VH-VL binders against q9h9l3. Designs and how they scored, part 302

Target 1, 176 residues: q9h9l3
Amino acid sequence: PRKMVAIDCEMVGTGPKGHVSSLARCSIVNYNGDVLYDEYILPPCHIVDYRTRWSGIRKQHMVNATPFKIARGQILKILTGKIVVGHAIHNDFKALQYFHPKSLTRDTSHIPPLNRKADCPENATMSLKHLTKKLLNRDIQVGKSGHSSVEDAQATMELYKLVEVEWEEHLARNPP
Below, E stands for the ipSAE of ESMFold2; O stands for the ipSAE of OpenDDE; V2 stands for 0.75 times the mean of E and O plus 0.25 times the DockQ between their complexes.

## First folded at step 15 (VH-VL)

Design Db8 (framework fv_amlenetug; at its last look DockQ between E and O 0.79; V2 from the best seeds 0.00; counts 0 for: pae E 2.1 > 2)
Fold by ESMFold2, look of step 15:
Structure Db8 (fold): chain C 176 residues (1-176), chain A 120 residues (1-120), chain B 108 residues (1-108)
Amino acid sequence: as target 1 above (176 residues)
Amino acid sequence: EVQLLESGGGLVQTGGSLRLSCAASGFTFSNYAMTWVRQAPGKGLEWVSGISYRGEYTDYADSVKGRFTISRDNSQNTLYLQMNSLRAEDTAVYYCAKVPYYGSGSFDYWGQGTLVTVSS
Amino acid sequence: EIVLTQSPGTLSLSPGERATLSCRASQSVSDNYLAWYQQKPGQAPRLLIYGASNRATGIPDRFSGSGSGTDFTLTISRLEPEDFAVYYCQQRYSSPQTFGQGTKVEIK
């Protein structure tokens, strides 16, 4: 049987005017919410904008950060062959410079049954914070120091569990 | 095996300068962040400075900021600490230490240290 | 600056006893950035625990770490003769990185 993990990433701004999103932290949790990976990652490009108010990334985090190529290899080894759950997960995969098979990808920002449980339009794109508040009665991303990718990955896994049986059955009938 | 060997310690007068070196072997030095930690005689450990694997990011304890400069030469597998405007409070054994890929900011291998004594 | 306060300052125990060492932070520290080190006289420190609870390579099962936020512990389930040393906790959650003042575990 296939194992399931949840991933969340924090990005900083690189490239012209800091508009390119580059990976600076990645957290991966298992089905039970245990942390499998959580490291700061040093992008290969010059950081223009730490985006600290959202990312939580500061200059000091980069001093001991894992090189991007090393971190990418470690992360992809964990993801390979697994069902990977995320929120707006295309951004995480883009930052990893990676494609995960659609049949093994679960995006909590695009699951109609999950929106329905939250009393939201089935095709609306809802934030992780909003879904977590409505469906788990929990506040995440609290404070002004930026997001915690561990907290966010754990919340994402718990949200998916609410619809896991229904959605896995749907996907079995409707392969992407 | 991983080996870190500090050198360059010794006796120096207050206000003087000293350069410490840490020779690394047994691992790909250029892939790892590095750190200096010091310990005054009979006292506890104090973090001094850290440097990213390519050397582009550095950080310092407030007690040494502006006086000490961490640097590295990846072609020579060597970490450096340039210490200027030395004070009596800087008297300590200075260790270099390696940062592993996991447990960010922890120090998995340490050198045996080099003693710096600052006297008036 | 995050101050780490270790207690007790000295712990006098016999081989075979359980040792419990406390590290209290002046403000919250993420688990991932809390480590424990052992230092014997005349030697460099040795990493025992990283990420509050993960044993470093080659560290025996009798060492375990726990805690979160501001309260962290190192437990040695059955002291061996080689475990009598000074133990330091360390945080890297915020700059500057800091160590606790140490707990000396000595033979009674």
Scores: ipSAE 0.553, ipTM 0.819, lowest interface PAE 2.1, mean pLDDT 90
Fold by OpenDDE, look of step 15:
Structure Db8 (fold): chain C 176 residues (1-176), chain A 120 residues (1-120), chain B 108 residues (1-108)
Amino acid sequence: as target 1 above (176 residues)
Amino acid sequence: EVQLLESGGGLVQTGGSLRLSCAASGFTFSNYAMTWVRQAPGKGLEWVSGISYRGEYTDYADSVKGRFTISRDNSQNTLYLQMNSLRAEDTAVYYCAKVPYYGSGSFDYWGQGTLVTVSS
Amino acid sequence: EIVLTQSPGTLSLSPGERATLSCRASQSVSDNYLAWYQQKPGQAPRLLIYGASNRATGIPDRFSGSGSGTDFTLTISRLEPEDFAVYYCQQRYSSPQTFGQGTKVEIK
């Protein structure tokens, strides 16, 4: 089995005026889209802005949420040694206060062949929603309930699979 | 060994109040969210209330909102449920349950429950 | 709220037989937030399955959970005498969390 997982995180606002993005949900799926991890996470600081329209996070989700330090340990255990696929994944790692090796990281927001396949400029940063619609003919992040991190992680993995062979060959010739 | 022991149940008149307690042992109580679930005689399970590990966040079923208050004392390893304005339909066995760090929403340990009977 | 409907209401079987219990959600539920519980007469519920398909600690391998979306299943491959009980499914995907009405597995 391939040591590849996809990750997507939802963040809420903490700190002054809620400008600090804190991890509130993390979803990890394997190559087949099976959920390996999906938990609500409780930030160490008081939540000022749930950002519900985007994050899908509500106050009620924090009742059974896993403390950040514990969740972080669980997540890092899953990610260690894996190729980690994500979209704009630097935000997820930042929220996790963790940085995965660059050589083992795949960011679907920075894969030129993927953009090319979607008839987008290769150097542009396209949204996950847009790429998913164009390449998978699937609508994600619809409705008023906010994002589903599981859905987003699965979409991210599916997108990467479209260009996996080409991109892995590219990376082999051009290690980061 | 994880143990949860509910207490405080009994007979109370409609409109009355009762405070349930759940004494926890065998795990670091302050690290885990807790919940109350009740079961009317001969009926199914109904979620009542939940509280985060530090007590900062609480949630309630619509049927008990404004009447019940969940709280915890982590220094005493005890979960509480203050029940006010009790109604006949609140008659049930009340269970406290532990929320694990896996399987969101599941309860991995339950107490044996305490019976609350509300009579007119 | 998400309504969970379990079927059948009562399942009459003999020891050694296979039991299949259904839990249908009124709307889609993420797998990780679906759980199954067992409750024997006069006892507190016991967690059987979490995340739709994961056995809780100490649960025999004859118990298995499957399903996704709106349809979930608890299977007992070979019923043991101690398996005759009421089984509940639960979701915490959407607030408020809800339980199914239960399926009673009774001895035929």
Scores: ipSAE 0.583, ipTM 0.847, lowest interface PAE 0.9, mean pLDDT 94
ESMFold2 (binder alone), look of step 15: mean pLDDT 91; pTM 0.933

Design Db9 (framework fv_amlenetug; at its last look DockQ between E and O 0.86; V2 from the best seeds 0.66)
Fold by OpenDDE, look of step 15:
Structure Db9 (fold): chain C 176 residues (1-176), chain A 120 residues (1-120), chain B 108 residues (1-108)
Amino acid sequence: as target 1 above (176 residues)
Amino acid sequence: EVQLLESGGGLVQTGGSLRLSCAASGFTFSNYAMTWVRQAPGKGLEWVSGISYRGEYTDYADSVKGRFTISRDNSQNTLYLQMNSLRAEDTAVYYCAKVRYWGSGSFDYWGQGTLVTVSS
Amino acid sequence: EIVLTQSPGTLSLSPGERATLSCRASQSVSDNYLAWYQQKPGQAPRLLIYGASTRATGIPDRFSGSGSGTDFTLTISRLEPEDFAVYYCQQRSSFPLTFGQGTKVEIK
C-alpha cells in the first residue's frame, strides 16, 4: 500500500480587494500525525488581506516565510506518489496550483461513511471543526488566533482513519 | 560553499550611527530571508531583526525598533543594518544569518560577526 | 514574547558521558518551532536541531532533540571533546524570535 499523508493549507488574500486566495502556510503530516512539513509561505503578489481571524497569518509570519515557488517544489516532492488526505482539499490544491491524481486523493468533506458516523446527512458538506468535535471529541479552530494548519491536518488524518478500511474497500470496487 | 561576511563594526559614541553590511555568497541570496542576531560580551544571543527574501517584510526586536533598519540589495548579495541613536546596551557582536527554507526562523548559516562598541 | 529558560546554567561532565539540556518556554511553542544551536568560544553559533527533533545537515547522530509544548530537551548521547560549548534554544513560533539564555557544557 502507498504511504499516506494529510495536508492543510492557510491562505491570504491577494489581488484586487484581496479576493485571490494565495497560499501562506502549508502543513503536512504522516499517518501517525508527525509533521513532515510546516512552513509559512510568501505569495508572489502583495498581500492585501491576511485573513488573520481565519488563517492565523500575521505580517510578522511573512518575514521569514518561504518563497512560494520554493515551497511549492518542497511540498510537491512530499506529495508525489502518496495518498493525500485533506478536507475540502480542492482548495489546497488550487492554492498550490497543483493537481494530485484523483485516485490518490481522499477528501474527508466528501466521504459519506464519515458523515454517517457523525450522524450527518451523507451528502452534506460538514466542516472539519464539526466532524472533529463529533467524532474525536476534540475542539479545533478555537480562539481568536486563527487556525492551526498542523492541528487541522492531524485532525483530518484521524478522521480518515475512522473510515479508512471501509472507504478504501469502496474505492477499490468503485475507482474514481 | 555558503559564506557570510559582516563588516562595518567599530567604536561609536552614544547617540551615534553605524551601518553594518553582510556580504553573502555560495547560495542564491535573493531566495532566502535574512536576519541579524547580536551577542553582548559574555552574554547570550539576541535576535535583532529579520527581512524577507525580496525585502517586502521586516521586523525588529522591541529593543531596537525605531532605531535600527534592516535592508538588502539582492543585486549585490548584501544585507544591511542601519543603526541610529546607538546606546551602550547595543554593544555586541552582530551576526548576519541565513534562514532555512525548511524551518523558517531557524538559521542554518552564520557569519563570523562584527563587533560594535558604543561608548560615552 | 515567549521566554525560553534553559537549565542547567552550567553542566560539568566528562567525555563519554550523556548530556541532557532543558529548554522551557513561557508558553506553548506551536508545532515544534524550536531550534538548538551550538557555540564554541570565539566562533559563531551553529545550527544543530530544527523543528525540535530534526538534525541539521552534517550534525552527528549523537545529538538529538525532543519535546513539545513548553518543554524541550537536547541530548548528547556520548560527549566528544569538541562538544564542550554553549548551547542555545530558539523559538520561531511567534515574533519576536527569542533565544534561551544558554547552557554551558564544560569539562569536569
Scores: ipSAE 0.429, ipTM 0.804, lowest interface PAE 1.1, mean pLDDT 93
Fold by ESMFold2, look of step 15:
Order: structure tokens, then C-alpha cells, then sequence
Structure Db9 (fold): chain C 176 residues (1-176), chain A 120 residues (1-120), chain B 108 residues (1-108)
């Protein structure tokens, strides 16, 4: 059996009008929720919009931040060969400029049994905040001072555990 | 071996200026954020200023904002601290330090320090 | 800003004894953002522990760190003669970066 980790990233706006999402924080936790990685990351391009209200990223975080190229290498070393759990995880991989094998990827925003447990439409794309409140009785992402990527990664892992046995068996019978 | 060598310390009068330098070797200087930390005689450590690897982000302790300027020259592997309007409370040993990635905000290599003495 | 308060201020011990140093934060600090340094007289500080509990390269296993939230501990399991020094905790959870005031471990 493969080791499992959960990842969550925070992005800032780069490029024209700040519309490109660039990686500025990454948190990775193990199966038990212990933090394996949690670093601020300095994008190679000029930051146009910190998006602080959601990202929690401020200018001062960039002073000691790990350059993107170095951080990417560190993160990929952790992810390689592991089952990686995330919420809308394609956005995280896009910000990392990385494609993790589909057979090793678990996206809590696209697991019908998880939606069913939350009494939500099976094909709806539910937010991490909503699923966490309904299924774990926990409030995350409270207020407008930004998300905690550690908190979000931990919540994502706990959500996956609720359907882990069922979903892993489903994927074994229905390989992507 | 990573080496950091500070220079430029000395005795100055209140209101004077000094420029500290830190020569770096044994690592790719242009890939790393750098910092200055000071220690007044008989006292603890105080973070002074930090600078990102390309120099585009800087920050300062409130006690030195507007008076000190951190900079770097990546072509010469050198970190600088320009200190203006010096006060008696700026008297300290000034260390340059390399930021550690994976544990960022901690400082894995330090120079030997250079003493700045500000007298009236 | 986050104030780090170390205790005791001075710890007088003999070689071979166990040292336990406390660092308390004025507000919660993420474990990943807590570090410990050693400083001997006339020398620069040396990184001992980062991430609250991870030993830096070349640090003997007699040094260990633990704790979370507001309470952190540095333990030296058996003091060696070279371990008599001042120890500082440091946080980077919030700006400005701050150090504790130090704990001096001295020979009894």
C-alpha cells in the first residue's frame, strides 16, 4: 500500500491584471494530519494581487519565502509515488506546473459518495468549507483574513478518510 | 563550506553613518534570502532586516525603519546594511545570516559578526 | 508582535545532568515556525532545532525539541562540557521575527 498525503496551496495574482494564479504557499500533511511541509513561496513573476482576503499572503511573507523553483523541487520530492489528496486539486497541480498520475490522485471536490454523505447532489462541486462543516462539524476559512493551508489540508485528509475504503475499492474496480 | 564574513563596523558618533558588508561564499548566494541580526553587549538577539533572493522584497524592525537600508549585489556575492542616523541603542555586534529553506525564517549559517559602537 | 518568554533565566547544572528549557509564546505559534539556537561566549549563534523538533545538520541527538501552540521545550539529555551556553528560541509565525530573551545554562 502506498503512502497518502494531502496538499493545499494558496495563490497570488501575477501576470496581466493579476489574473494568473501563482503559487505562494503550500502545505502538505500526512495521513494522521502531521505537517510535512508548510512554506511561503516566492513566485518568479511580479505579484500584482496578493489576494490576501482569501490567500492570507502579505508582502512580508515574501521576504524569507522559498523561490518557486526550489520549493517545487522540495514539494515534488514529497509527492512522488504517493497518493495525493486535495480539494479541486487540479488548481494546485497547475500552480506547481506538475501532473500527478491520475491513479494516485484523490479530489474531494469530485467524490460522489462524499457528497452523498453530506446530503448534497452527487455531481455537485461542493466547497471544502461546506463539506467540512457538514461532515466534520468544523468551521474552517472563518472571516476574511485568509485561509490556513495547513487547516485546509488537514480537513481534506479527514474528509477523504470518511470514504476511503469505499472509494479506493471503486477505483480498483474502475481504473482511470 | 558556507562562509559569511562581515566588515565595516567601527566607532561612530550619534547621527553618523556606517555601511556594513557581508561577503558570502560556499553556496549559490543569488538563490537565498539573507538577513541581519544584532546583539547589544550583554543582551539577546534582535532581528534587524531581511531581503529576498533577488532583492525585490525587504523588511525592517520598527526600531531601524527609515534609518537602515538592506541591499545585495548578487554579482559580487555581497550583502549590505546601510545604517544612517545612528543612535546609542544601535551599538551591537551585527551578524549576517543565511535563511534556511524548509524551515524558512530560521538561520542556518551566521557570520562572525562586526561590532558597531555609537558614542555621543 | 509575538513575545517569547524563556524560563528559567539561568540554569545551573553539572555535566551529565538533563537540562530542560522552556519557551512560552504570547500567542499560538505554528510548530513549523519555531527554532532554537545555541550561542557560546564570543561566538555567533548556531541553529540547533527548526520546526520545533527537527535537529539541524550536525546537531547531536542529545538535543531534542518538543511542544506546540504556546509552549515549547528544548531538552539536552546529558550535558556535555561544550553545552554550557546561552539558548534562544525564535519564532517566524508573525512579523516581526522575534527571539526569546535567552536561557543561560552554566556549570554549577
Amino acid sequence: as target 1 above (176 residues)
Amino acid sequence: EVQLLESGGGLVQTGGSLRLSCAASGFTFSNYAMTWVRQAPGKGLEWVSGISYRGEYTDYADSVKGRFTISRDNSQNTLYLQMNSLRAEDTAVYYCAKVRYWGSGSFDYWGQGTLVTVSS
Amino acid sequence: EIVLTQSPGTLSLSPGERATLSCRASQSVSDNYLAWYQQKPGQAPRLLIYGASTRATGIPDRFSGSGSGTDFTLTISRLEPEDFAVYYCQQRSSFPLTFGQGTKVEIK
Scores: ipSAE 0.772, ipTM 0.887, lowest interface PAE 0.9, mean pLDDT 91
ESMFold2 (binder alone), look of step 15: mean pLDDT 92; pTM 0.937

Design Ea1 (framework fv_unasnemab; at its last look DockQ between E and O 0.69; V2 from the best seeds 0.00; counts 0 for: pae E 3.9 > 2)
Fold by OpenDDE, look of step 15:
Structure Ea1 (fold): chain C 176 residues (1-176), chain A 122 residues (1-122), chain B 107 residues (1-107)
Amino acid sequence: as target 1 above (176 residues)
Amino acid sequence: EVQLVESGGGLVQPGRSLRLSCTASGFTFSDHYMDWVRQAPGKGLEWVAEIRNKFNSYTTYYAESVKGRFTISRDDSKSIVYLQMNSLRTEDTALYYCARDEFDSGYYFDYWGKGTTVTVSS
Amino acid sequence: DIQMTQSPSSVSASVGDRVTITCRASQGISTYLNWYQQKPGKAPKLLIYDASSLQSGVPSRFSGSGSGTDFTLTISSLQPEDFASYFCQQANSYPRTFGGGTKVEME
């Protein structure tokens, strides 16, 4: 359990019409919610859409942002060998241009027991905000300032901890 | 190579102040928590204080025995952690170690300095 | 505060012996338990972290086990360089606390 981290990334729009999601912030927390990593990241391509309403990313955040390649190296170093918990984590990995082993990945958007606990359909994809409110009685992603990747990563870890025992047992019996 | 070098120890009278320094090298200092641990002569280890890193708001924690008297701080630009010790007491006499705190897969002190001796005596 | 009770306080052993040191926490600390070795006039050295994880560079004859409140450090075959003091330390709560220590002496 201690070799477990939670990750949340914020993306901005690059490429034609800003349709490409590029990593602009990454936050990683340990099992207890302590922040291991939290950096603004400069995409290799010109940012077309900061998606500030959702991402919380502003132009000023990119002034001293860590170049993508450097940040990626730092992040991968932290993730290597760890169980990585995230919500809809495939998006984060995609933005990182990284593939974490499936056996070491936990996606809280695809854990039926978690949905069941939240009185949601087991096979539905629920938002992090909804699950956090329902199960932790906490409001995240509020206001107009955009998401906090640290807050989201912490919430994700806490959610997973609610079902960790039964889910790890399930995975042990049914390895991905 | 990771190195921690403590300094600032000495002989002082009760009620006086002393500031310890620990200079770190060989690693990214700003990424780690830093702690002070002391050991009275012929005794066991006693945790004194911890200061977290920039990602964790430089939060500090103290042993009850030193709360209100000791202050831990850090200068990431210089890779130094400090322990300001005020209102020193005879029971504060000890070898003071600086330790690097790892917190990625648990919380543990993986590197220690050689220590600096603080003697409080009238 | 979480009290760490370490036993025995001292143990006499010979080279090649199996040595076992125990540490009991007054409250559950999960696996947030570390073991350190200290030789006279030297700083402590990390041996085991998170109850059972061997620190890099530490000989495999050292092992840790336990969870909750009861923990054990084992030296499978004591070597001459292993005569030292050993300390457990919980990292579950603040204040961080150490056991009283165990001195492993030559018989």
Scores: ipSAE 0.911, ipTM 0.947, lowest interface PAE 0.5, mean pLDDT 96
Fold by ESMFold2, look of step 15:
Structure Ea1 (fold): chain C 176 residues (1-176), chain A 122 residues (1-122), chain B 107 residues (1-107)
Amino acid sequence: as target 1 above (176 residues)
Amino acid sequence: EVQLVESGGGLVQPGRSLRLSCTASGFTFSDHYMDWVRQAPGKGLEWVAEIRNKFNSYTTYYAESVKGRFTISRDDSKSIVYLQMNSLRTEDTALYYCARDEFDSGYYFDYWGKGTTVTVSS
Amino acid sequence: DIQMTQSPSSVSASVGDRVTITCRASQGISTYLNWYQQKPGKAPKLLIYDASSLQSGVPSRFSGSGSGTDFTLTISSLQPEDFASYFCQQANSYPRTFGGGTKVEME
């Protein structure tokens, strides 16, 4: 069958008052959770706010970070032609300045059967942390060091596997 | 062009050691898992050992028949994978292949070297 | 360890024949099954990965199918260069294990 990967990104603040979200880390894992890509990425614009409490990004991470243009090329080569799983994945694609085909995109923040398994309203937007705790009995994003995009990508893939058969069949009947 | 070149094979007595090397070129070595697979004369293929990449903690795995005697390692700066073989036995006699292990969609050996021959006999 | 039982151990065939080789796993391996070709004095060459995916540069006369425990490699119309040994290999669990091989030889 078609290859499937999961992606998670961490963003920093650029632009006026640090309000623009720019890519500063990207992690991609395969179906089994093996890491295919994990790099710190230097935005093309000056970083105004590292957003460290959530992003986990600090100034030292940027010293040897891959420039955005190079990193984007590497990431898009991995994503092209694959089913890409993420959580609120539109934010990741926006930070990549990229549009992935909707028919090959899976967003764990918008899967009604997944919410149902977690005893949540089917159309509610639930955090990755909440779903992972509820459905996998696992704590992610623990401590004051910010999020790990590897950990988050791995959790996202595991969540999708819980509903993969049902959701892929649903999408085959109801093309996006 | 992807190339894997094994070396270090030879004739040795039981109980002695050899170290095999596999020099890789034509791809980003640090992105891949690397494996050793052996083939005894006139026999089938037997997986020996695997070492994962840096993103996956360089974790190592071994066939039960070699565990405790063989050690797989890698040097990403030189693009070399090694197999240290201690306490060699006659049943270790084989052609030893170095293989590149792809792990994107399934796990498979997409490139192989020509192998290096290890003969263990008195 | 997952035992891979490959059959037949050899097959005698002519150019143009359809050749089918089977591989059975002692327990379920999903689609983590690969096929390799090996000619005398040469290293194995990957043909099929993940049960049914054709490796780049491999002719379309080769195909793979199956999931779970039963897998098949098919050569739809045998060519002179296809006389070789063929091996299946599971990648579901450590240790990775190979089938015993099938020698395809000229009748």
Scores: ipSAE 0.313, ipTM 0.741, lowest interface PAE 3.9, mean pLDDT 92
ESMFold2 (binder alone), look of step 15: mean pLDDT 93; pTM 0.949

Design Ea10 (framework fv_unasnemab; at its last look DockQ between E and O 0.63; V2 from the best seeds 0.00; counts 0 for: pae E 6.9 > 2)
Fold by OpenDDE, look of step 15:
Structure Ea10 (fold): chain C 176 residues (1-176), chain A 122 residues (1-122), chain B 107 residues (1-107)
Amino acid sequence: as target 1 above (176 residues)
Amino acid sequence: EVQLVESGGGLVQPGRSLRLSCTASGFTFDDHYMDWVRQAPGKGLEWVAEIRNKFNSHTTYYAESVKGRFTISRDDSKSIVYLQMNSLRTEDTALYYCARDEFDSGYYFDYWGKGTTVTVSS
Amino acid sequence: DIQMTQSPSSVSASVGDRVTITCRASQGISSYLNWYQQKPGKAPKLLIYDASSLQSGVPSRFSGSGSGTDFTLTISSLQPEDFASYFCQQANSYPRTFGGGTKVEME
C-alpha cells in the first residue's frame, strides 16, 4: 500500500480556440506527501489559453519548462508499477497521453465510501475542494493565483488514506 | 555509476570547526535527499543530518546531538552536499559517511560513500 | 525518539546455517525499516528496504519481515561472504535511528 503515489496535473489550452487540454504542470507526491516530482511542462503545440485563473500557469512558467516528451518519460518512470491516486484522474492521464492500469488506479472522485464520509451522495462527483474542506477541514484552491498541483496532490493522498483500508478491501473482493 | 566521495576530514581540537564535503556523480543529484551518517571507532551507525531536495524546499533535519552546531547544505549546481561542523567535541570523533536517500517507495540509503575521518582531540 | 533494539548483539554461525536477527522499535514504525550489511573497513550496504523489499543485486538468501514494532532479517543459508555486521534502521520519523548492530561471526 505504500507503493502509492498521488498525482495532479495542470493543463493549458492549445489548438484552435484553445479547446485542447495540454499538460503544463505535473506534481507527484508519495504516501507521506513528500514531493517526488513537480515541473512545469512545455506542450508540443502553441499555447492559446493559459487558463491561469484555474491552472495557475503563466507565460513566464514556460520559459524554462520541461519539454513534454521528456517530462512524460520522467513521470511515467515514477508511476510505473505504483498505485496511482488522483482526483478525476482520467483527465490527468489523458493529458499525459498515458493510461495506467485500472487495477492500480484510485480515483477519489469515484469512491463511494469517501463521499459517504463527507455526507455526500455516494454516486455523486464531488470536487476535490469540497471533499478536502469537509473531511480535512482545509481550504485549497483559494485565491486568484490558480491551483497548486502540489497541494491538490497532497490533499488527494490524504483523502484516500481516510478510506484506504475499506476501499482496498472492497477492490480485493471486486477487482476492476 | 553512482559515486559519493567524502572529503574534509582531519584532526582538530575541541571547539574548532571543520567542513565536510561530499561530491556526487552518476545520478540526478538535485532529485535526491542527502544524508550524513557517522560511525565512531568500533561503534554502530548514527544518523547525523538530512537535507531534502529541490521539490521539498531543501528542508533540513538534525540529530539532537549535533543540533545547533552542525549545518547541512547543498549545491545542486555542483552536485555537492556539505556538513559544516562547529564547536566540535571529542564525541564527534567518527568516520562520516555521505549517503543518498531514496524516498519513492520508502526512505532508505541505497548508496554510501567511503567516508571521511574526523578526529577531535586535545 | 524511536529506539531500535537489535538482537542478538553477536552470533556465531557456520556456513549453511540459518541466521535470524531481530529488531524492535519502541513505537510503531509501520514498514519503514531498512537493513544494512557492513563488512570491516567498508561502508554499509543496503540489503532490505521497507521491511521486506530486497535491494537489487542482493542474494535471495536474504529476506526481511515484520511490521509495526517487530522486524526480522533472515539469512536462509549463511555463506562465507555473509560474515559481517548488520544494522536495522527506522525511517518512520526524525531523528532517523539505527539498531545497535549484530555481528555475525564464524563459529
Scores: ipSAE 0.863, ipTM 0.932, lowest interface PAE 0.5, mean pLDDT 96
Fold by ESMFold2, look of step 15:
Structure Ea10 (fold): chain C 176 residues (1-176), chain A 122 residues (1-122), chain B 107 residues (1-107)
Amino acid sequence: as target 1 above (176 residues)
Amino acid sequence: EVQLVESGGGLVQPGRSLRLSCTASGFTFDDHYMDWVRQAPGKGLEWVAEIRNKFNSHTTYYAESVKGRFTISRDDSKSIVYLQMNSLRTEDTALYYCARDEFDSGYYFDYWGKGTTVTVSS
Amino acid sequence: DIQMTQSPSSVSASVGDRVTITCRASQGISSYLNWYQQKPGKAPKLLIYDASSLQSGVPSRFSGSGSGTDFTLTISSLQPEDFASYFCQQANSYPRTFGGGTKVEME
């Protein structure tokens, strides 16, 4: 069987008025939640808005951060050929300037059986924080110091495990 | 090419200490878990210890038979894994392999050194 | 600790034979099972990882199957270079544990 990893990214604001989301941290964990990758990443463009309250990224993190092109190469080498789990994962791939094969992508924000377990409508887009609290009885993203991409990636993997058997069987019968 | 070269084996008396080294090259050492596995003469394989990568704080794990006596450590700047073996016993006599845990999966030993022999004998 | 029971402990076989080696875990280990080959005086060599994935450079006559607690290594047509010892190893939990080994010998 294919190996499975979970990814989470933190983004900062670049471009006009800081509206472009650029990658500034990426964390990847394996099936058991062990960290395979966790680096601060220097965007190729000027940072206009660190978005620190949500991203946890500060100016000091960028001083020794890995340049985007190098980090992207490292990250994509890890992701290639694997099932990649994330929450709203399209935004992470967009920040990586990368599109992982849809057949190997799992998005915990869009898995109907997961919503059903949380007593939520199957079509609702639920936040990672709420799903984690409801289904894992854990509080993540606590306080005002920003999100931890390691914590979020680990939570995302644990959420997927709750529905893995059912959802993988569904996808085998209904290839994306 | 990936290489793992063990050293520091030898003949020692029971109760003494010995330190093994494993010098790694040809891969991004500080991202990998590293392990020691031993094999007593004519016997099977026994896992001894593991040290995790920099992303996991170099956390260590030990087989019960060596816990409290052996210490695994690493120097990422030199790409070296160490095994400090204290209070050696005759049952510690074995060929000691250094093994790399595969980076992408983290759960199998894809490269092994040739081993270094430790003999504990009066 | 997860105990790995490997069977048989030895096999006498001829070139061209199909050889099957089994490995049973005392608890479920999903697919975190690896197979190694060891020739006399040599370090172990990885053959199969994650129960069924063939390591690069390993001949396709080697295959692995199973999940949960019961696993099998198969050599479809034994070659002269395949006379060796074979070990299974679980990576589901610490301590990492090996099976007792299977020695494949010429009949």
Scores: ipSAE 0.068, ipTM 0.673, lowest interface PAE 6.9, mean pLDDT 91
ESMFold2 (binder alone), look of step 15: mean pLDDT 93; pTM 0.950

